# Miniprotein binders against b1l550, part 108

Target 1, 279 residues: b1l550
Amino acid sequence: MRLPEELLERARDIHSEAPSHRIKLDRVGSFGLKVPVEFKGFLLLAEADVWVSLPEGRRGVDLSRQVEAIYELSNPPKDPFSLCREAAISLLEKLNYADSSGVSIRFDAPLQDGESLKYYGVEISSIASDEIINKIRVEILGMTACPCTAELIRAYKSSEIAATHTQRSLGILEVSTKAEHPDPDKLASIIERAMSSPLRTYTKRPDEGGLVIRSLSNARLAEDVVREMIHLFLEEFGHLPEDTHILAAVRSMESVHMHDIYAERSFSLDEIRKEISSH
Short names: E, the ipSAE of ESMFold2; O, the ipSAE of OpenDDE; V2, 0.75 times the mean of E and O plus 0.25 times the DockQ between their complexes.

## First folded at step 11 (miniprotein)

Design qo13 (at its last look DockQ between E and O 0.94; V2 from the best seeds 0.80)
Fold by ESMFold2, look of step 11:
Structure qo13 (fold): chain B 279 residues (1-279), chain A 82 residues (1-82)
Amino acid sequence: as target 1 above (279 residues)
Amino acid sequence: DPVKEAFKYFMEAYKLIEEAWRLLRKGDVEEAAEEYEEALEKLEEALEIAKEAGNERLIRMIKKMIEYVKEMIEELEKKLKG
């Protein structure tokens, strides 16, 4: 049912009023929107959040204009990175009382795995204020093998057992920059190469054995996985602006413990270069 | 209306910057520099309209993007010389 347009002339414009308590808000928006995106030949259903800041003198946000900003750009489906960046700018145009706007888009990215596909998590964001900052977070599962247990078993006098515990580990890279969002496939590759072995959708018995053997031959501490991720990141993306900020992390779901192990490092490109150059 | 016109030129410039990023991924440094230079022209147009409208936030946003684009042009010119 559509209400008569004449009511708009009589009704208070609640959103444009001053609030009872003049307190600015940092993020007011619509979260959990479903948007179609085209990513590397795949049509994916992504989830998006849109928001703006709200000044102390304005009671509410026109939420329909927020939703319009992203949906106007999402049909036909297009590249999620351009959608994210351009929607953030469009939000400031449509809601010009705001000091800042933001858009986040998250989806599971497909990755070829033999004859099958596997997926890894991607969340991209663009924050527009006096400047535009582009952020990407990639999460992908891999396999790690514990070198400490491997060494203990080797040192045991009857060292016929070539073994250690292996587990799933979640690798994380976040990048914030004023330049283009980094390619998520390259970030996922960095994470997988830093681990003991990738995970597969399925394996046949000979292939499964091979994965385990490679993991045992490439055992790594969670701390060293993070260090390797940083090294590989600098090789691929060291050309980004000096104020680019990175978070590298691993959460290891240790198979012999009731708890997880976590390691992380945050840095700017300028900061890490000074640290490395001091050795 | 003037604020929307300034945003129109700003968005045109931003799309040129995105094209410059694509060209750099392909190694087309000279073409990318040309796109950045065209983006700068659009940003200067957006800035004049924003000043006429008196929109301080938009002015700051455009000026920051101009600084970024000028830095990129300088970096690409160094690559072309080297």
Scores: ipSAE 0.704, ipTM 0.905, lowest interface PAE 1.4, mean pLDDT 89
Fold by OpenDDE base, look of step 11:
Structure qo13 (fold): chain B 279 residues (1-279), chain A 82 residues (1-82)
Amino acid sequence: as target 1 above (279 residues)
Amino acid sequence: DPVKEAFKYFMEAYKLIEEAWRLLRKGDVEEAAEEYEEALEKLEEALEIAKEAGNERLIRMIKKMIEYVKEMIEELEKKLKG
């Protein structure tokens, strides 16, 4: 049931009124929208957030226009990267009182694992203001083996491959840039290669044994993993703008402790290049 | 509406930039450069319209994008000459 247009004309525009307190808001929008996207030939239902800034002289945001902006661009389904960027720009166009806009799209990205699929987490964001900043966060689980315990056991028992405790570890790469969103598959690959071994969805016993042996042979601290992630990132994405910002992090779900181990480094490409060159 | 028109040209330019990125991923450097040049032309038109409209925010946004595109063109020209 649609209200008659006559009633709409009589109703005051609450959103355009002056607020009781003249305070600018940074982000006002709709969170938890579901939008279809096409990623690597898969049709996925992603979660999306859309927002704009609100000037001090305006009481509220036209939320319907925000929702319209992203859904107009989502039909037919397209890649989430262009959707994110174009929707951010569209928000500024549709909501002319806003000085900034933002879109975030979250989904699980399929990754081929032999004859099966595994996945990694993706959050794509674009913020439009004076500049358009593209942000991507990739999270993927891997396995780490502790080198310290391995060394202790090696000292106790003469073995070529020392036993050690292993655990699942979550690797995180977050990149913010003026350039195109970095390739999420490449980011996921960097994380997996930085760990002792990847996780597998499906393993036969011989394959499982091999995976564990690889982990034991490539024992790494959480700190080692983060440093390796940074190293591999620089090799693959060193061509990005110097003001590109990166967060590299690992959360190790320790098997011998009740708590997790966490390590991170935040940096710009310019900063980290200077640091490495100084050593 | 001059603001709406300026945004139209800006969006057209941005889609050309996105196409340039796609071409670069394929290794098509010359074609990517052409897309950036076309994007630059669209941005320059957008800028003139935005100036006429007096929209300072849009002017800043367009100028920053022009700077980016010019930088990319310069980088690609170096690759093509080397």
Scores: ipSAE 0.816, ipTM 0.942, lowest interface PAE 0.6, mean pLDDT 92
ESMFold2 (binder alone), look of step 11: mean pLDDT 86; pTM 0.835

Design qo14 (at its last look DockQ between E and O 0.88; V2 from the best seeds 0.00; counts 0 for: pae E 1.6 > 1.5)
Fold by ESMFold2, look of step 11:
Structure qo14 (fold): chain B 279 residues (1-279), chain A 82 residues (1-82)
Amino acid sequence: as target 1 above (279 residues)
Amino acid sequence: DPVKEAFKYFLEAYKLIQEAWRLLRKGDVEEAAEEYEEALEKLEEALEIAKEAGNERLIRMIKKMIEYVKEMIEELEKKLKG
């Protein structure tokens, strides 16, 4: 049942009133919106969050204006990076009482994997205030092979057997910068190259054997994976501003343990360079 | 509304910066530098309007972006000479 339009002129504008408790809010917005994006030739249905800060003197945010802003910018579908950045700026303009705005866009990115596709997780954010900070988080699974068990088996009297336990490991790279969002495929590649071997959606027996043998010949601790991710990141993205912040992490779902192993390192580019140059 | 107008010029500049990023991905360094130069012009226009409006936060935001764009122009000019 649609109400008469004339009522809109007579109703109180609840959102523009002062609140009974004058407390600033950091994030007020609409979460879980479905938006179409164009990513590297694929049309994807992404999930977006939009928000603004709310000053202590304003009771509510104009939520319909937030939703309109993101949907208007998403039609026709465009790449998620420009959508994210432009929406964050437009939100701050449209809701000019806010000190800051933010947009997050999440999707599963397709990646070619033989006869099929595999997917990895991407979350892009842009936060606009006095500065515009662009953030990207990439998560992709790989295979790790334990070097500790490999060494024990090698030392056992039947040292001709090359074996160890292998498991899925989730690699994470998160980058915050004032420059362009890093390419998520390059971040995913860095993570996979740091692992013992990539995971495949599907493989035939000869290819599966080769993958496992590669993993055994490239056994790595979770700590080694994180260090390698950092090394490869610096090689690819060392050109980013020196205050760019990175988190590199690995969560290994150890096949012989009841629990996961986790390793991480956070740093800025200037910090890590000083650390490396001091050794 | 001068605040809204300043944001319009800022967004226009930011779109030029994004185009410069795209051009750099293609290896078009000279064209990227041209886009940054045009973005700087838009940012200077936005700054004048923001100053007339007296909006200190918007002034800070525009000045931060100008600093970034000038750094990028200097970097690209060095590459073109080398």
Scores: ipSAE 0.642, ipTM 0.883, lowest interface PAE 1.6, mean pLDDT 88
Fold by OpenDDE base, look of step 11:
Structure qo14 (fold): chain B 279 residues (1-279), chain A 82 residues (1-82)
Amino acid sequence: as target 1 above (279 residues)
Amino acid sequence: DPVKEAFKYFLEAYKLIQEAWRLLRKGDVEEAAEEYEEALEKLEEALEIAKEAGNERLIRMIKKMIEYVKEMIEELEKKLKG
C-alpha cells in the first residue's frame, strides 16, 4: 500500500528541518545492504555500506536516495571497484548538502586452489570529498612455523628439519590511495608469500606433508611476516602515489598459547622509502 | 540545473579515467593517454559550469582531479618519449 501523494505534501520534511543541536555528522547512512557484484567471472552477493556527511543545519539524511544510488548502479551486476567509486560520486550528486560520501563493499573473493577454491576477505571502499580516496583491505589465512622453537629443538636433537609448532595466521594488507584500487589477488599473493606456507582447501597426503615441510623450512616470526609483506608490497606497488597509505599486519593464532600474537606497521610510501634509504 | 550538469561532466571524466587505468593494466600507454586528455577536457568543462553555479565544493573536487590527470599525462608522456 502506497500513501497518497497528497498526504506526503502535507507532511513536513523532517529531514530538512533544523536539528535541535547544530552539529555536523561525519557519516550517516545505510549499513548491511546486499548488492550483487561480478568478480573474476563470479556473481557474488556482497555486503555494502553507504553514507554521507550531514551538515549542522540539516536534521537527517535522505536514506532512500542513498539506497537508490547504489542499486541503480548494481543492475546489471558489475565489478565492485567501479561500483564503489561511481556510487560514492553518485551519492554526492544525489545528496547535494553532503560535503563527503563513502561506500564500502565486502565479500569473500574466490581464489583458485588447484581443482578447488579457497577464498580471501575483501573490503573495497571509496570516499569522495575534495578528493576521491580508494581503499582496499585484503585478509587471507596462511600458516606460520615458529623459528625459536625450531632452533631449540635443533639444539636438542640433531635434525636437518627441526620440528616446531605451527599455527594459522591472518595476514592483512590495507591500502588507501588516490589511484586505482590495487589488485586484490596480488595483495593476497603477497600475504601468502610472506608467510611460512599457504593454506590449502584440498590436500592429498603427499601434498600435505610437503606443505608442512615447506613451513618448517621457512619458519618465520609474525614480525618477519609483516616485514616480508612490506618488502614484497614495495616491489609490486612501489609505483603508487607517495601519499599512498598502507597497513601491513599479521594476527598469529598461536598453537602453544591461549592468546594471539599481533604485529603491524602503518606507513606512507614516502615514509617507508625514507626509512629504508637511511639504512 | 548547472550543478547536475557539472556532475555529469565530472562523472564522464571519471569513467574515462577508469578506462585509462584499464588500458594501463594492459600496457596500452598511448590509448590511456588519449583517455586522460579527453578526461581533462571534460573536467575543464565541468569546472566552468561549477564556477558559474558557485558550488565551491564541486570546484575544489574538480580542481584536484584536474591536478591528478595532468600529473598522469605528464608521467605517460615521459614513458612514451623514453
Scores: ipSAE 0.777, ipTM 0.928, lowest interface PAE 0.6, mean pLDDT 92
ESMFold2 (binder alone), look of step 11: mean pLDDT 86; pTM 0.835

Design qo16 (at its last look DockQ between E and O 0.96; V2 from the best seeds 0.81)
Fold by ESMFold2, look of step 11:
Structure qo16 (fold): chain B 279 residues (1-279), chain A 82 residues (1-82)
Amino acid sequence: as target 1 above (279 residues)
Amino acid sequence: DPIKEAFRYFMEAYKLIQEAWRLLRKGDVEEAAEEYEEALEKLEEALEIAKEAGNERLIRMIKKMIEYVKEMIEELEKKLKG
């Protein structure tokens, strides 16, 4: 059943009314939208959230205008980064009463892994207010090898035994900047290079052996992985604006322990450069 | 609708900025600078319209983007000279 269109002329515009309690809201939106995107030749189904701020004098958000901002830009499917940034601007245009808008888009990004593909997590967002801030979070699994156990075993048998425990570790890089979103593949590469070894979808015995030997040669504490991520990030992205904010983190699922360990550091480019130059 | 018109110029400028980012990834510094210069022109049009409409938030948003674009132009001009 479809109601007559002319009833809209006679009905109260509930959304534009003042609320009973004049309290502004920071994020009012539609979450979990399915949006097609094209990333590096792949057509992916992404999940998106859209929101705006709501001033204290306005009762509700015009929901249809809100979701229109992203859907109008999503056909044909296009690059998720430009979609994200442009939708955030479009939200402010369509919902002009808002002080800020935001869009986030989440997808699993394909990465070449020999003859197959593996995937890593990507979440991008754009927040538009007086400024437009572009944020990206990348999560990818790698392998870490414990240097403490490796050294203990080496000391026990001199250099006759090369062994330690290895485990999966989740590396995280999150970047907020007024410039372009960093390339997620470059962020994923930084994380993997900071680890003891990458993880593979599958391996045959000779390749598996090589991977293990590589991890032993690059044994690292979770703390060292985070430091290496920062070092590599600065080499690749040190050109970003000085107020760019980064979070680098590792969660290690320690194979010989019942619990995970976690290390993280957040910083701005200005702050970290001053810190490094003071040593 | 002057607010809609100001946003149209702002979006045009932002697309030029995105193109400048793409050009910089390719090492095309002179072309990127040209895109930023065109973006600045669009932003100045957007600012005039936003001021006429009296939309203070949009004025601040446009001014912040102008500031960013001018910083980028200055940076790229240094690269081209040196």
Scores: ipSAE 0.704, ipTM 0.912, lowest interface PAE 1.3, mean pLDDT 89
Fold by OpenDDE base, look of step 11:
Structure qo16 (fold): chain B 279 residues (1-279), chain A 82 residues (1-82)
Amino acid sequence: as target 1 above (279 residues)
Amino acid sequence: DPIKEAFRYFMEAYKLIQEAWRLLRKGDVEEAAEEYEEALEKLEEALEIAKEAGNERLIRMIKKMIEYVKEMIEELEKKLKG
């Protein structure tokens, strides 16, 4: 049922009224939208957040226009990167009172694992203001083996492959840049290569044994994983703008402790290059 | 609406930039440079319209994008000469 247009003309535009308190808001929008996207040949239902800034002189945001902006671009489904960037720009066009806009799209990205699929978490964002900043966050689970316990066991009983405790670890790479969103598969690969071993969805006995042996032979602290992630990132993505910001982190779900171990480094490409060159 | 028109040119330019990125991923440096040049032309048109409209925010946005595109063109030119 649509209200008669005549009634709409008589109604006050509440959103355009002056607020009781003249305060600018940074983000006002719709969160938890569902949008179809095409990613590597898969049609996925992603979660999306859309927002704009609100000037101090305006009571509310035209939320319907925000929703329209992203859905107009989502049909037919397209890649989430262009959708994110174009939607951010479209928001500024549709909501001319906004100084900034933003879009975030979240989904589980499929990753081929032999004859099966595994996945990693992706959050793609674009913020439009004077500049367009593209942000991507990738999260993927791997496995770490503790080198400290391995050394203790090696000292106690000489073996070529020392037993140690293993655990699942969540690796995180977050990149913010004025350039194109970095390839999420490459980011996921960096994280997996930085860990003791990847996780597998399906393992046969020989494969499982090999995976464990690999982890034991490549024991790494959480700190080692983060440093390795940074190293591998610089090798693959060192061509990005110097003002590109990176967060590299790992959360190790320790098997011998009730708590997790966490390590991170936040840096710009310029900063980290200077740091490495100074040593 | 001059603002809508300026945004139209801006969006066209940005699509060309995205195409340039795609081409660069494929190693098509020359074609990417052509897309950036076309993007620059669109941005210059957008800028003139935005100036006429007096939209300072859009002017700043376009100017920064022009700077980016010019930097990319310069980098690609160096690659093509090297």
Scores: ipSAE 0.809, ipTM 0.940, lowest interface PAE 0.6, mean pLDDT 92
ESMFold2 (binder alone), look of step 11: mean pLDDT 87; pTM 0.846

Design qo2 (at its last look DockQ between E and O 0.95; V2 from the best seeds 0.79)
Fold by OpenDDE base, look of step 11:
Formats: structure tokens, C-alpha cells, sequence
Structure qo2 (fold): chain B 279 residues (1-279), chain A 82 residues (1-82)
């Protein structure tokens, strides 16, 4: 049932009224929308957040227009990167009182693993204001082997490959740039290569054994993994603008402790280049 | 509505920029440069419309995008000459 248009004309526009307190809000929007996207030939149902800033003189945001902005661009389904960027711009157009807009799209990205699929987590964001800033966060699980315990066991028992504890570790790369969103598959690859070994969805016994041996032969601290991620990132994405901001992090779900180990570094490309050059 | 028109040209320019990015990923540097040049023309048109409308926010946004596109064109020109 739709209310008669005549009734709508009689109703005051609550959103356009002056607020009781003249305070600007940074983000007002709809969170947890579901939008279809096409990614690498897969049709995925992604979660989306859309928001705009609200000036001090306006009581509320027209939320229906925000929802309209992203869904108009989502049919037919398209790549999540262009959807995110174009939706952010569309929000500013539709909501002309806003100084800034933002879109975030989250999904599990499929990654080929032999004859099976594994996945990594992706969050794509675009913020439009005076500039358009593109942000991508990639999270993927890998495996780490502890070099400290390996060294202790090597000292105790003469073995070419020392036993050590292994654990799942979550690697995180977050990139914010004025340029195009970095390729999420490349980011995921950097994370996996920085760890002792990748995880596999499907392993036969010989493959599993080989994976473990590889991990033991490439034992790394959480700190090592983060440094390796940064190194590999610079090799692959050093061409990005100097003001590009990166977060590299690892959360190791330690198998011998009840707590996790966490390591991170936040930096701009300019900052990290200066740091490395000074050594 | 001059504001809507300015956004139209801006969005057209931005789509051209996205196409330039796609072309660059393929190694098509010359074609990418052409897309950036076309984007620049659209942005300049958008800027004039936005100035007439007196919308300072859109003007700032367009100017920043023009700066970016000019920088990209310069970088590509260096690659093509080298």
C-alpha cells in the first residue's frame, strides 16, 4: 500500500528541518545492504555500506536516495571496484548537501586452489570529497612455523628439519590511494608468500606432508611475516603515489598459547622509502 | 540544472579515467593517454559549468581531478618518449 501523494505534500520534511543541535555528522547511512557484484567471473552477493556527511543545519539524510544510488548501479551486476567508486560519486550528486560520501563493499573472494576453491576476505571502499580515495583491505589465512622453538629442538636433537609448533595466521594488507584499487589477488599472493606456507582447501597425504615440511623449512615470526609483506608490497606496488597509505599486519593464532600474537606497521610509501634508504 | 550537468561531465570523465586504468593494466599506454586527454577535456567543461553555477565543492573536486589527470598524462608521455 502506497500513501497517497497528497498526504506526502502535507507532511513536513523532517530531514530538511534544522536540528535541535547544530552539529555536523561525519557519516550517516545504510549499513548491511546486500548487492550483487561480478568478480572474476563469479556472481557474488556482497555486503555494502553507503553513507554521506550531514551538515550542521540539516536534521537527517535522505536514506532512500542513498539506497537508490547503489542499486541503480548494481543492475546489471558489475565489478565491485567501479561500483564502489561510481556509487560514491553518485551519492554526492544525489545528496548535494553532503561534503563527503563513502561506499564500502565486503565479500569473500574466490581463489583457485588446484581443483578446488579457497577464499580471502575483501573490503573495497571509496570516499569522495575534494578527492576520491580508494581503499582496499585484504585478509587471508596462512600458516606460520615458529623459528624459536625450531632452534631449541634443533639444539636438543640433531635434525635437518627441526620440529616446531605451527599455527594459522591471518595476514592483512590495507591500502588507501588516490589511484586505482590495487589488485586484490596480488595482495593476497603477497600475504601468502610472506608466510611459512599457504593453506590448502584440499590436500592429499603427500601434498599435506610437503606443505608442513615447507613450513618447517621456512619458519617465520609474526614480525618476519609483516616485514616480508612490506618488502613484497614495495616490489609489486612501488609505483603507487607517494601519499599512498598502507597497513600491513599479522594475527597469529598461536597453538602453544591461549592468546594471539599481533604485529603491524602503518606507513606511507614516502615514509617507508626514506626509512629503507637510511639503512 | 548546471550542478547536475557538471556532475554529468565529471562522471563521464571519471569513466574515461577508469578506462585508462584498464588500458594501462593491459599495457596499452598510448590508448590510455588518449582516454586521459579526453577525460581532461570533459573535466575542463565540467569546471566551466561548475563555475557558472557557483558550486565551490564541485569546483574543488574537479580541480583536484584535473591535477591528477595532468600528472598521469605527463607520466605517460615520459614513458612513450623513453
Amino acid sequence: as target 1 above (279 residues)
Amino acid sequence: DPVKEAFKYFMEAYKLIQEAWRLLRKGDVEEAAEEYEEALEKLEEALEIAKEAGNERIIRMIKKMIEYVKEMIEELEKKLKG
Scores: ipSAE 0.802, ipTM 0.937, lowest interface PAE 0.6, mean pLDDT 92
Fold by ESMFold2, look of step 11:
Structure qo2 (fold): chain B 279 residues (1-279), chain A 82 residues (1-82)
Amino acid sequence: as target 1 above (279 residues)
Amino acid sequence: DPVKEAFKYFMEAYKLIQEAWRLLRKGDVEEAAEEYEEALEKLEEALEIAKEAGNERIIRMIKKMIEYVKEMIEELEKKLKG
């Protein structure tokens, strides 16, 4: 049922009024929208959030225009990165009272895993104001092997046993830049290469043995995984603008502990280069 | 609506910038520079319209993007010389 359009002439435009308290808001939006995207040949169902800033003199946001901004661009489905960036610009055009806009898009990205697929988490966003800032966060699970236990076992009564505990670890890279969003597959690859071994969707016994042997041969502290992620990131993405901001982190679900281990470093490219050059 | 018109040219420029990014991923440096040059032309049109409208916020947005595009053109010209 559609209501008569004549009601618009009688009804107050609540959104355009001044509020009782003249306080600006940083983010007012519609969260949890379902958006189809095409990513590297796959048609995926993504979840999107859209928002704008709200000046102190405006009571509300035109919410239908917010969703219009992204849905108009999402049919037919297209590349999530261009969708994200273009929707952020479209929001500023459609809601021209805002000082800034933002769009985030979340999806599970497929990765080839032998003859099967595995998935890793991707969240991209674009914030448009005087500048357009593009942010990407990638999360992927890998395997880590403890070097402390490995050393203790190697030293035990001159033992020839090569062993240690292994566990799942979640690697995180988050990048904010005025340039193009980094390729999420490259970020995922950096995280996996920093780990002791990748995780697979499933393995047969010979493949499982190989993964364990790799992890034992490449035992790493969570701290060193973060350091390796930073090193590999700089090799791949050191060309990005100097004010590009990165967060690198690992959460390790330690198999012999009741709690997780966490290591993290954030930096700009300018900052980390100066730090490394001082050594 | 001059503000809408300025956004139209800005979006056209931004799409050209995205194409330049795609070309750089393929190693097509000369083609990417051509896309940035075309984007700069669209941004200059957007800036002129925005100045006539007197909208200070979109003027700042367009100027910042022009700075970025000019920097990228300069960087690519250096690559083509080497």
Scores: ipSAE 0.670, ipTM 0.901, lowest interface PAE 1.4, mean pLDDT 88
ESMFold2 (binder alone), look of step 11: mean pLDDT 86; pTM 0.831

Design qo4 (at its last look DockQ between E and O 0.97; V2 from the best seeds 0.80)
Fold by ESMFold2, look of step 11:
Structure qo4 (fold): chain B 279 residues (1-279), chain A 82 residues (1-82)
Amino acid sequence: as target 1 above (279 residues)
Amino acid sequence: DPVKEAFKYFMEAYKLIQEAWRLLRKGDVEEAAEEYEEALEKLEEALEIAKEAGNERLIRLIKKMIEYVKEMIEELEKKLKG
């Protein structure tokens, strides 16, 4: 049953009242929304969060206007980056009592893998306040090969044995910038190239052998992977604003350990350039 | 409502900035610079309206975007000159 719209004139607007306790809130929103997006020709079902700040003098947020802001822009489905950025601005306009707004959109991005597809994780965000900050996080699995064990095995029978333990490792790049969200495929490529070898959806024995040989020829510690990710990131994205912030990380699911190995480095472009220039 | 009008110009400018980003990915530097120039015009309109409305947060947002766009225009003009 739909209630008559004219009741809006008679009912109290609970949300616009002052609260009993005048305390501002940083994020009030609707989380876990399902939104369709179009990404590089694929129609994907993404998950979105939307929020705004709530000043001390306002009791509640008009939650229907939050949902409306993103769903209006998501029909028909469009590029998730434009959707994310524009929805953040629209929220700030539609909920004019807020001093900040935010949108996050999460999806699994398809990536060509020979004759097949593989997927990697993408989360984008846009925060609008007295500036607009665009953030992207990319996670993709690769293969790492331990150089310490490889060296011990090599020394045991000299160069006759090329072996070490290999494992899946999750590479992570997060970028926060006032400029355009970096292309997630380029971020994923940086992560994969920093690994000992990429992972494939499917291989036959000769291809699998080549993959293993590549990993052994490119053995890397988790620390090395993070450093290589940073190096490659600077080559591709060093042109971004100096205050761009990056997190580069790897979680290695070490096949010979009962636990994971983790390495990370966060930095701004300004910070890392000064560090590198000191050497 | 002047705040809504300022946001209208701001969103129009932001869409032009996004188009400039797309053009730069295609290597269309001159066309991207033209989009940034048009975006700057709309941002100046948004700023005037936001100042008349006295909306301090929106003024800061627009000014920050103007700074960004001016930097991009200067950068692209250098590329075009060589």
Scores: ipSAE 0.676, ipTM 0.902, lowest interface PAE 1.5, mean pLDDT 89
Fold by OpenDDE base, look of step 11:
Structure qo4 (fold): chain B 279 residues (1-279), chain A 82 residues (1-82)
Amino acid sequence: as target 1 above (279 residues)
Amino acid sequence: DPVKEAFKYFMEAYKLIQEAWRLLRKGDVEEAAEEYEEALEKLEEALEIAKEAGNERLIRLIKKMIEYVKEMIEELEKKLKG
């Protein structure tokens, strides 16, 4: 049963009236929408947030128009990058009182792992205001081996490969740029290569042993992983605009401690280039 | 509605920019440059319409995009001559 259009207009009038307090809001929108997207030949159900700014003189946002904006672009399903960017622009057009708009799309990206699949987490965002900023966050689990314990055990037992504790570590790369969203598979690859070893969904015993041996042979501190991530990122994505902002981080779920170890660096491409050139 | 028309041209331009990005990923530099040039033309039209409409926000957005596209064209021209 659709309510008469007249009643819908009355509800819109409430949104357009002056608020009790004239205060601008930065983000007002619908969070936790489900939208279909096509990614690398997979049809995925992604979670989406859509929002706009609200001027001080307007009581509320037309939320129905926000939802309409993203779903109009989601049928038929398309890649999440163009969906995110175009939806942000569409929001700004449809909600003419807003000085900024934003879209965020989250999903687990499939990654081929031999005959099986593993995954990494992706959050794609686009913000439209005086410019369009594209943001991507990639999270993927890997494995780290502790070099400190390895050295202690090596000193105690003459072994070419020293035993050490290993743990799962979450690597994070977040990139904000006026350019195209960086390739999430490349970002995930950078994270995995920066760690002692990748995780595998399916391993046979010999393969598992090899994976552990590789980790032991490539022992890295959380700090080492972050620095390696930055290094590899610069090699792959150094062509991005100088004002591109990056967050590189690792959360190590330590196996010998009840707490996690965390390391991060936030930087612009311009800043980090100057830093490296100074050494 | 001049604002709606300006956004139409802006969106068309932005789709061309996205196509240019796709072409660049494939290594098609010349074709990408053509898409950027077409995008620039659309943005210039959008800018004139937005100016007539007096929409300052949209004017700023379009100008920023024009700067980006011009920078990309210049960069690609250097690659094609080198």
Scores: ipSAE 0.809, ipTM 0.941, lowest interface PAE 0.6, mean pLDDT 91
ESMFold2 (binder alone), look of step 11: mean pLDDT 87; pTM 0.841

